# VH-VL binders against DNA-directed RNA polymerase III subunit rpc9 (rpc9), part 6

Target 1, 130 residues: DNA-directed RNA polymerase III subunit rpc9 (rpc9), of Dictyostelium discoideum (Social amoeba) (q54lp2)
Amino acid sequence: MKIIKKDKEEIITNFEVLQLLKHKRRIEEQVLLNEFVNNVIRYLETTPASKQTIESVKECKKSVTKLADTSGCKILTGEMLQILNIAPSSEVEVHLVIEDCEDRIDAKEVLKEIKNSLGEEAVIRDEDNL

## First folded at step 19 (VH-VL)

Design R5 (from Q6 with light chain E31S)
Fold by ESMFold2, fold request of step 22:
Structure R5 (fold): chain C 130 residues (1-130), chain A 123 residues (1-123), chain B 107 residues (1-107)
Amino acid sequence: as target 1 above (130 residues)
Amino acid sequence: QITLKESGPTLVKPKQTLTLTCTFSGFSLSTSGVGVGWIRQPPGKALEWLAVIYWDDDKRYSPSLKSRLTITKDTSKNQVVLTMTNMDPVDTATYYCAHRTYDFWSGYHFDYWGQGTLVTVSS
Amino acid sequence: EIVLTQSPGTLSLSPGERATLSCRASQSVESNYLAWYQQKPGQAPRLLIYGASSRATGIPDRFSGSGSGTDFTLTISRLEPEDFAVYYCQQHNSYLTFGGGTKVEIK
């Protein structure tokens, strides 16, 4: 999903989508659009986005980005988005989000920053895969 | 408002250890998202990054110089200290400290620099 | 190690002309890891552009950055006499390295 802001396209997280949709002005006559928006909100409420805040997302991005800053480690923009969307809860899950992670960044350090910023409760798993 | 100033010896003999202090104002190194880095420039040559320290005491070093560098901070004194061992004439350069900051959209960057201090290594 | 190669080494232009400075990386650099600096004689470097295209505070509109992957460009749309300087690109996608610089001389 892309959002154009000040002539620059931005790829946004599920949390940002959820915030946008919850504060979207509704036009009452747009029944099908309003239904679609409600369905997207309902879905996002089942994801880690529902337990995140503006503050926790900002801190997570800042702290995880620092791990790649000026280091031999790399985190791609899309991988950072997936970290926020999935909120990995284990080193294995970090490896699934970051392609070839063992060659690029210490998954233990990434997981530590995720837990310190998003909290352990905000790191939830898909309920369908108990 | 943000200012940084490098201090330390201007002349060092070979094999000695260089200690440089960056004293800054207008920000706190306790603030999340900030760091202080060191960069040098030999006369007539390109810039070379040396080290950076972040608000949470995380540290990075240039891989070619890591064995010779130590960076530390004293947040209460608004100071960052760089130590470089076994100085050699090739280490003659202007040494800068610089403020590193975070932008949510574009990541980390060096936005404010000190004036620099020339360190000459000679017998 | 990511090597940044800047071209040309020296660019000699008149005031009012458009300057185009190239920075080529030895491997891909994501745009938020690329910056441009200006350095005038006897002065510290000055940040111009960060995140490949974001102008730093106080930088005039005539400076713009673009590019992605391995190719990045700094453009000065209308060269002013005060723009004579050396310009460095810098990446921090893998450690932190600077390019060799492009000297812009105004005649």
Scores: ipSAE 0.588, ipTM 0.816, lowest interface PAE 1.5, mean pLDDT 86
Fold by ESMFold2, last read:
Structure R5 (fold): chain C 130 residues (1-130), chain A 123 residues (1-123), chain B 107 residues (1-107)
Amino acid sequence: as target 1 above (130 residues)
Amino acid sequence: QITLKESGPTLVKPKQTLTLTCTFSGFSLSTSGVGVGWIRQPPGKALEWLAVIYWDDDKRYSPSLKSRLTITKDTSKNQVVLTMTNMDPVDTATYYCAHRTYDFWSGYHFDYWGQGTLVTVSS
Amino acid sequence: EIVLTQSPGTLSLSPGERATLSCRASQSVESNYLAWYQQKPGQAPRLLIYGASSRATGIPDRFSGSGSGTDFTLTISRLEPEDFAVYYCQQHNSYLTFGGGTKVEIK
């Protein structure tokens, strides 16, 4: 998703879209728009975005971006976006997100930073732990 | 309120090892997203990056100088130390340390710099 | 290594004029990895622009950055007397390198 301002664009994650839509002011007369927004929210609730927080997203982006900061490694803005949207849980999934990953950045280090920030894909439920 | 100050010898002989200390205040190197870097500038020449150290002790070095550089930190003293071996007259420069910070949208950048210290390498 | 070529080497202008400084990279640079600094004689560099277009804290709105890929521009819409200095672009997409600088001087 892109945010377009005056004369520039910003690319945002599914988590950021979900946050914006949940807090969007609704105008009762905009029935079709409201229905569309509800459908988008319903979809995003089925993705990793629903398990993320402001803190985990910030930490993930910060830590993964550091791997490419001032190093010979490269990660593209779009690849960082997809890391947050997909939340890779294995080295294979990292390779799917980062084009030609073996030549650009160590997938094991990327996965380590993802796990340290976003955690595992599993959700701990109190009733399941009883 | 972030400040950095470089300290160390101003005159070094060829082949000796230079040790520079960056003492800072207004931030902690334990804070996620924070780093400290070293940049030098020979008299009348452009800036040249040397090294950076991050909050988690991750380190980067300029590839042309990596074999001569060591960067370390002491978070309890608010200090970063740069060591450069085998000094040569061409290494005569003003050496700066700088605060590196993270912006969610635009990534990492150097926002605050020390005043710099001139290191002269001569007999 | 990504080489940054700044042009012109020297830009002679009068106060009130628009200054346009060019930075060309030898390889594509993601905009998040491009910054601009100002340096006056005897002083440390001052960050002006990061992320190609974001102004640093305390930088007047007459400074703006733009560009992408290999071509980046710093624009000073109306030169003030304090703007006569050397300007460096810097990338950190692959290690970290600075351009050779553009000196903006009073004509």
Scores: ipSAE 0.633, ipTM 0.836, lowest interface PAE 1.3, mean pLDDT 87
Fold by OpenDDE, look of step 19:
Structure R5 (fold): chain C 130 residues (1-130), chain A 123 residues (1-123), chain B 107 residues (1-107)
Amino acid sequence: as target 1 above (130 residues)
Amino acid sequence: QITLKESGPTLVKPKQTLTLTCTFSGFSLSTSGVGVGWIRQPPGKALEWLAVIYWDDDKRYSPSLKSRLTITKDTSKNQVVLTMTNMDPVDTATYYCAHRTYDFWSGYHFDYWGQGTLVTVSS
Amino acid sequence: EIVLTQSPGTLSLSPGERATLSCRASQSVESNYLAWYQQKPGQAPRLLIYGASSRATGIPDRFSGSGSGTDFTLTISRLEPEDFAVYYCQQHNSYLTFGGGTKVEIK
């Protein structure tokens, strides 16, 4: 289990949550807790988190952050989290994740970086999960 | 150890083009997340960012100076070159190149700097 | 571009005293995108703090950064002789800009 080192107590990605929960030891006597954890895992397995790797997440964040670096563009921490968790597959979805996207950053560029880093397969969602 | 060193002319005439070279060691511009930037500082004044080039050849420029700036890299030589056209006495400054690094949570920052080279623009 | 205003322009203190430096942004800056640099006379700037509050490698504990939004602070808990220098804040939330600097000089 690889955990992304944090210098600050900040939010964690669904990928990180999934990894933590999957490797968490189950206590047999804690039936309700185990059921809850399993349900969360099951849910997250249906999200892009299940198709992500620590490397892809790091690369995605790096690439997307670079888009905003030393530019007029801005991506908020919460938006970055959503980008990673949702893994937008279209410009429309990018616009849903980034508020006022058209005024802040090129959605096409964001999408491109997401696809390049997380991979097309990781971004594609099963229609049955919508 | 990361080191950077600026080289180029120390005297430029007005309207001429300045070409500065940053030679570095201890890192490679082929490494993902790595960049090299240029920052200048007029004597007794504050710092001003000029440009950055990244490992993937992505280039960023100061909006006010973009039309005058060109940044390029030669990864094999560990060099970054900055050109600035139409130099004016107001452009007299110490020019620094700096290593730009990525942190997962904090983004990019300049963690290592060259010693800078003073460029004087004078007729 | 975001304009960073540092105050005071000059801070005169004695060794051992606490230094508090302010950096105000004209617009909100994500904490992760605020850095502090130290520059001594005739030297290049040195990174002190990044992400508003993270100390760079090799930076002593007496240096600390805090703040959010438009107000950021660099604190030197106990000034050492080598701490007398000019300090710059820097943001890359919108392009990349530096503050005007605060000179910490010996009283």
Scores: ipSAE 0.688, ipTM 0.870, lowest interface PAE 0.8, mean pLDDT 92
Fold by ESMFold2, fold request of step 22:
Order: structure tokens, then C-alpha cells, then sequence
Structure R5 (fold): chain C 130 residues (1-130), chain A 123 residues (1-123), chain B 107 residues (1-107)
């Protein structure tokens, strides 16, 4: 999902989309739009976005971005977005999100920061917890 | 109101070790998303980054100078210390410490700088 | 190491004119890792722009940043007397390096 600011497009996380849609003002006459929004919310609530908070997302982005700040390691903006959307829970999953990860950044350090910020609960969906 | 001030010797002899202290106020280096970095500028020349230390004690060094640099912090005293070994006349520069902060959209940046301290390396 | 090449080395302009400063990177730099600083003689650098286009606190809107990939630009829409200084670009996508600077001076 792209958000156009002043003179540049930005992409946002699934968590941010979910928050925007949940706080969206509804107009009852817009039945088709309201159903589309409901369907998107229902989908996003099955993803890690539903278990995230403003604080956990900010901490994750802050801590993972630090790993690449002023270092020889690299992480692309889009890869950071995917980390937040997928919430990798293993080194294998980190390697799936970060292209050529072995040459760019230590997957163990990335996973450590993800778990310290998003936690195990951020990965567990509601249908897993009955 | 964030402020930083560099202190240490202004004259150092070749081969000696330079120790600089950055004393700051208006923020805590234990706060998540905060760091303090060191940057130098030889007279009439461009800026050169040296090192940064983050709130979780993570440290980064300029790759060309890494073997000569050590950065540490004392959060209880609001201080960051830079040590640079084997000083040489080419290391004559103004040394700055700077506050490094995180913006959610735009990442890390140096927003507040100290006034700088000139260190001359000469016999 | 990513080398930042700034051009021109010196830009001589009159107050009221538009200044356009270029910063070229030896490798692609994600825009959120690019910053611009102003430095006046005898003073510490002052952050102008971070994230390629975001103005720092207290920076007037005549300063704007743009660009992506390897080419970045700082624009001062109407030069004021206090804007005559040296300007540095800086990247932190891979380690942290500064450009050589562009001096903006009164002609």
C-alpha cells in the first residue's frame, strides 16, 4: 500500500494498514467499500500485524535498523518492511526475507532483535491460542 | 534541550594516546534509540566519522581507524569517552561529539553537535 | 566504502538566487540513509536534511532535499545572507562517510 506524501510515495507496514482501517470513519451508504475494508481487516488479523503494537513495531524497526547503521552490514528499506510484516521466527525465515543475507548481515543478530522487540506472542495468531 | 561538550588535551605528542570525553545533558544514553558519535575535521578539510556507541552498548568504528579507536560510555555520569592510540600529526583536527537519534521514517541521524575541541599533534 | 562526490566545489552566488548542490554516490544509497549538513566558519556542523528530504527541527523551508540511488540534490530556493557556508552530504547506508563539501559564497 502506498501513501503519497507531499512529493514522495512511501510504503507502510501491514500493522499500519490495520490501524488505519480500524480507525477509519465509516459512511453507512458506502456498503461495497465497507465490505472491502472489513475483508482486508479480517485478513490482516490472521497475520503478525494483529499481535503488534505501536511500541513493538517502533522498537523492532529501531533495533534492526541499528544493526545496519554505520556498519558494513546492509538492510534495504523494503527488507525492513518485510521483517515487520512477516515477523521471522528462525534464521531460515530471515534468509528468505533478506536477499543474499550471508553476504550482508548476520541473521542471528537480526533474529535476536526481532524476538527482543516483537516477541514470541507477536508471531502467534489468535487461531493458534484458542 | 540537548547539549554536548568535548573535553581533553589540546596538544598531544606523536605516538601518545588521545583520550577525549563528551559530557552531555538533556538526554540519557540508556534510552532506546539514542547514541553518541565522534566526528573529526582536519583544518580546512572535510568531516570524518570515527565511532558511535548506542544505548545498548553496541559500538561501531570507522573501518580505517578501528584498530586505534575505543569508545565507551558511563551513563551515570552522562559521558562518552573516545580513546585513539598512536597519534600522528595527520590526526590534528577538531573533534566533535554528536547526539545520534532515531526517526521512525528516516532512520538514524546526528541532530545535535558539541562545539568541538581542536587537538594538535606536534612534538 | 561509499564515496560521496559533491559538485561544484565552490558555488558563487548572490543573495536571492537559487542554489543547487549535487552529491553523487559511488554506490546506490537508500534515501533514508542520506543527510545534509551546513557548516559556517568556526562552528560545528548543523543538520539540515535527513532521510534525503526531511528537514531537521528549526530548518526553514527554503532548504529542500531530493534524489535517490546515486544522485542527491540540496536546493536553497532563495539564498539569504546567513546561508553562505560549506555544505556536506553524508550517507550511513554502509559505514558512515561525508562528501568533500560545497562552499556557497557571495560573488
Amino acid sequence: as target 1 above (130 residues)
Amino acid sequence: QITLKESGPTLVKPKQTLTLTCTFSGFSLSTSGVGVGWIRQPPGKALEWLAVIYWDDDKRYSPSLKSRLTITKDTSKNQVVLTMTNMDPVDTATYYCAHRTYDFWSGYHFDYWGQGTLVTVSS
Amino acid sequence: EIVLTQSPGTLSLSPGERATLSCRASQSVESNYLAWYQQKPGQAPRLLIYGASSRATGIPDRFSGSGSGTDFTLTISRLEPEDFAVYYCQQHNSYLTFGGGTKVEIK
Scores: ipSAE 0.571, ipTM 0.807, lowest interface PAE 1.6, mean pLDDT 86
Fold by ESMFold2, last read:
Structure R5 (fold): chain C 130 residues (1-130), chain A 123 residues (1-123), chain B 107 residues (1-107)
Amino acid sequence: as target 1 above (130 residues)
Amino acid sequence: QITLKESGPTLVKPKQTLTLTCTFSGFSLSTSGVGVGWIRQPPGKALEWLAVIYWDDDKRYSPSLKSRLTITKDTSKNQVVLTMTNMDPVDTATYYCAHRTYDFWSGYHFDYWGQGTLVTVSS
Amino acid sequence: EIVLTQSPGTLSLSPGERATLSCRASQSVESNYLAWYQQKPGQAPRLLIYGASSRATGIPDRFSGSGSGTDFTLTISRLEPEDFAVYYCQQHNSYLTFGGGTKVEIK
């Protein structure tokens, strides 16, 4: 999802979308829009976004970004976004989010920072609870 | 509010080890998202990054100088220490320490710098 | 190992003129990893721009940054006497390197 910020598009996370929709002012007469918004909220509540907080998202981005800061490692802005949206729970899942991960960043370190910030119990996918 | 100051010897002989201390105030190096880095500048030349240490003790070194550098911190004293071995006259430079901070949208950057200390390496 | 090449090496201009400083990277740099610094004689560097285009706290709006990929630009829309200095670009996409600097001096 993209937002316009001072005439510039900016990509936002599923958590930010969920927050916006939950605090959206409702106009009772807009029945179809209200139904659409409710459906999107229900979907997002099945994703990791529903177990995130402002604090956990900020800490995750800060800690994972540090791994690439001033290092030989690289992480793209879109990859960081997908880390927050997917909340990888295994090294395999980190490898799916970060293309050519072996050559770019240590998946074990990325996973460690995700778990320290978002927590393993914050993941809501069935596979992540096994 | 945030200040940093470099201290250490101003004259070092070749092959000796340089130890520089950055003493800072106005922030804590135990705070998530904070780091302190070292940058040097030979007289009349461009800036060269040396090292950085983060709040969780994670460290980065310039790859060309990595074998000669060690960075450590003492959070309780608000100090960061840089050690550089096997000094050579080409290492004569002004050495700066700088505060590294995190911005949610734009990532990490150096926003506050010390005044610098000139270290001369000569016989 | 990303080399930043700044041009011109020296830019001689009068107060009130527009300055355009170029920084070219040897490899693509994500915009969040590009910064600009100003350094006056005898002083420490001062952060001007981070994230390629974000002005640091207290930096006048006559300073603006732009660019992406391998080509980045610092623009000073109307030079003031205090703007005559050396300007460095810096990337931290792969380790951390500075450009060679552009000296902006009084013509």
Scores: ipSAE 0.647, ipTM 0.841, lowest interface PAE 1.2, mean pLDDT 87

Design R5 (from Q6 with light chain E31S)
Fold by OpenDDE, fold request of step 22:
Structure R5 (fold): chain C 130 residues (1-130), chain A 123 residues (1-123), chain B 107 residues (1-107)
Amino acid sequence: as target 1 above (130 residues)
Amino acid sequence: QITLKESGPTLVKPKQTLTLTCTFSGFSLSTSGVGVGWIRQPPGKALEWLAVIYWDDDKRYSPSLKSRLTITKDTSKNQVVLTMTNMDPVDTATYYCAHRTYDFWSGYHFDYWGQGTLVTVSS
Amino acid sequence: EIVLTQSPGTLSLSPGERATLSCRASQSVESNYLAWYQQKPGQAPRLLIYGASSRATGIPDRFSGSGSGTDFTLTISRLEPEDFAVYYCQQHNSYLTFGGGTKVEIK
């Protein structure tokens, strides 16, 4: 299991949570805790986190951060977290994640970087919740 | 070891175009997460960011100087070139190029700098 | 544009003393996109701190950065003779701007 080393508190992605919980499940001996962990794992496995890798998450954050770097644009920590967790697959979804997107950053560019890093297959749609 | 070196004219006449070249070693602009930027510093004054270029040829410019700046790269030569048009005596400064790298938690930062080259704009 | 205001403009101290440098941003800096540089006369700036609190490679432990939002601090726990220089804070939350600098000079 690959874990992103954290030097300071910032964000924890669903991918990271999923990895950590899977690890805990392997070492934890308490049945009740395991059941809870299993439930959370099952949930997260229905999200883009299940199709992500440490490399893809790193690449996505790197690329998306670059879009805002030294520009008038910014990506808030919460927005970055949502980008990684939701893995937007359309401009509309990008607009849902990034507040006032058109005034800040090009949604097409964001989408492009997300697709290039996380991949098109990383998007999991829940049609019943739309 | 990462090194950067600025080269170009040290004297420019007003209204002329300045062309500076940054030659670097120890890294490649083909590497994801890598960039090279330019920063200037008038004598006795603070630093001012000018531009940056990334591995994917994405470019950023200071908003106040954008119309005068052009940054390009030649990855094969490990060079980045900055052009600045319509130079004025107020543009007299030491010009630095710097390596920009990515950190997962803190974003991009300039971690290595050239020694800088003093450019004087004078008639 | 985010303006970084550094204070004091000049800090006069003796070797061995503690130095505290302030950098205030006109707007909040997200994800602590704040760096500190040291510049000695006739030299290029040297990165000290990035991400508000992370020491760059080769930077001694006596240098530390802290802060978030609009208020950031560089601390030199015990000044060495080589620490007398100008220090700049820098943000890259919106474009990239530097503070006006704080000169740490020998008292």
Scores: ipSAE 0.803, ipTM 0.922, lowest interface PAE 0.6, mean pLDDT 92
Fold by ESMFold2, look of step 19:
Structure R5 (fold): chain C 130 residues (1-130), chain A 123 residues (1-123), chain B 107 residues (1-107)
Amino acid sequence: as target 1 above (130 residues)
Amino acid sequence: QITLKESGPTLVKPKQTLTLTCTFSGFSLSTSGVGVGWIRQPPGKALEWLAVIYWDDDKRYSPSLKSRLTITKDTSKNQVVLTMTNMDPVDTATYYCAHRTYDFWSGYHFDYWGQGTLVTVSS
Amino acid sequence: EIVLTQSPGTLSLSPGERATLSCRASQSVESNYLAWYQQKPGQAPRLLIYGASSRATGIPDRFSGSGSGTDFTLTISRLEPEDFAVYYCQQHNSYLTFGGGTKVEIK
């Protein structure tokens, strides 16, 4: 999801979209737009974004970005976006999100930082599927 | 107000080990998102990054100098220490420590620097 | 290693003129990982721009940064006497490296 504001393009997470839509000023005459916004909110509330907070998202990005800071590799903007949107709960899921993870960054360290920042609710419950 | 100050010897002989201390105030190195780095500048030349240590004791080193560098911290004393082994005249430079901070959109950057200390390596 | 090549090496201008400083990277650098510093003789570097285009605290709006990929630019819209200094670009996309610097001097 990309947001273009003023003179800067920003890529934002599902959590940030959810926050923007919940705080969007509504004009009652815009029935179709209001229905579209409500449908997007309803969808996003079924994703990990609904269990996140401003603080947990900031901490996750800060801690995961540090793993690549001044190292020989980087975490791509799209990879960081997917970490927050998916909230990986296993090393396998981390490898699916971060391209060439084994050559670039330790998946165990990434998962540790995700759990420590996004919390038990955001990662553990996604593992319990039948 | 964030301040950093480098201290250590100003003259070192070849093959000796240099130990520099960065003493800082106005921030805590226990704060998430904070680090302290070392950068040097030979006289009349460009800046060269040496090492960084983060709040969680994670460390990074310049790949060309990694075997000669050790960075440590003492959060209770507000200090970071850099040790560089096997000094050579080419290592003559002003050594800076700098505060590394996190910006949500742009990641980590050096925003506050110490005044620097000149270390001369000669026989 | 990502090499940053700054041009020109020296830029001789008068106060009031526009300065345009170039930083070219040997590999693509995401703009989030590009910064600019100012350094005056006998002083420590001062952060000007981070994230390619964001001004650091206390930096006047005559300083602006732009660019993406391998080509980045620092612009000083109207030079003041205190702006005559050396300017370094810096990337932390892979390890951390500085450019060779551009000296902005009085013509």
Scores: ipSAE 0.585, ipTM 0.811, lowest interface PAE 1.4, mean pLDDT 86

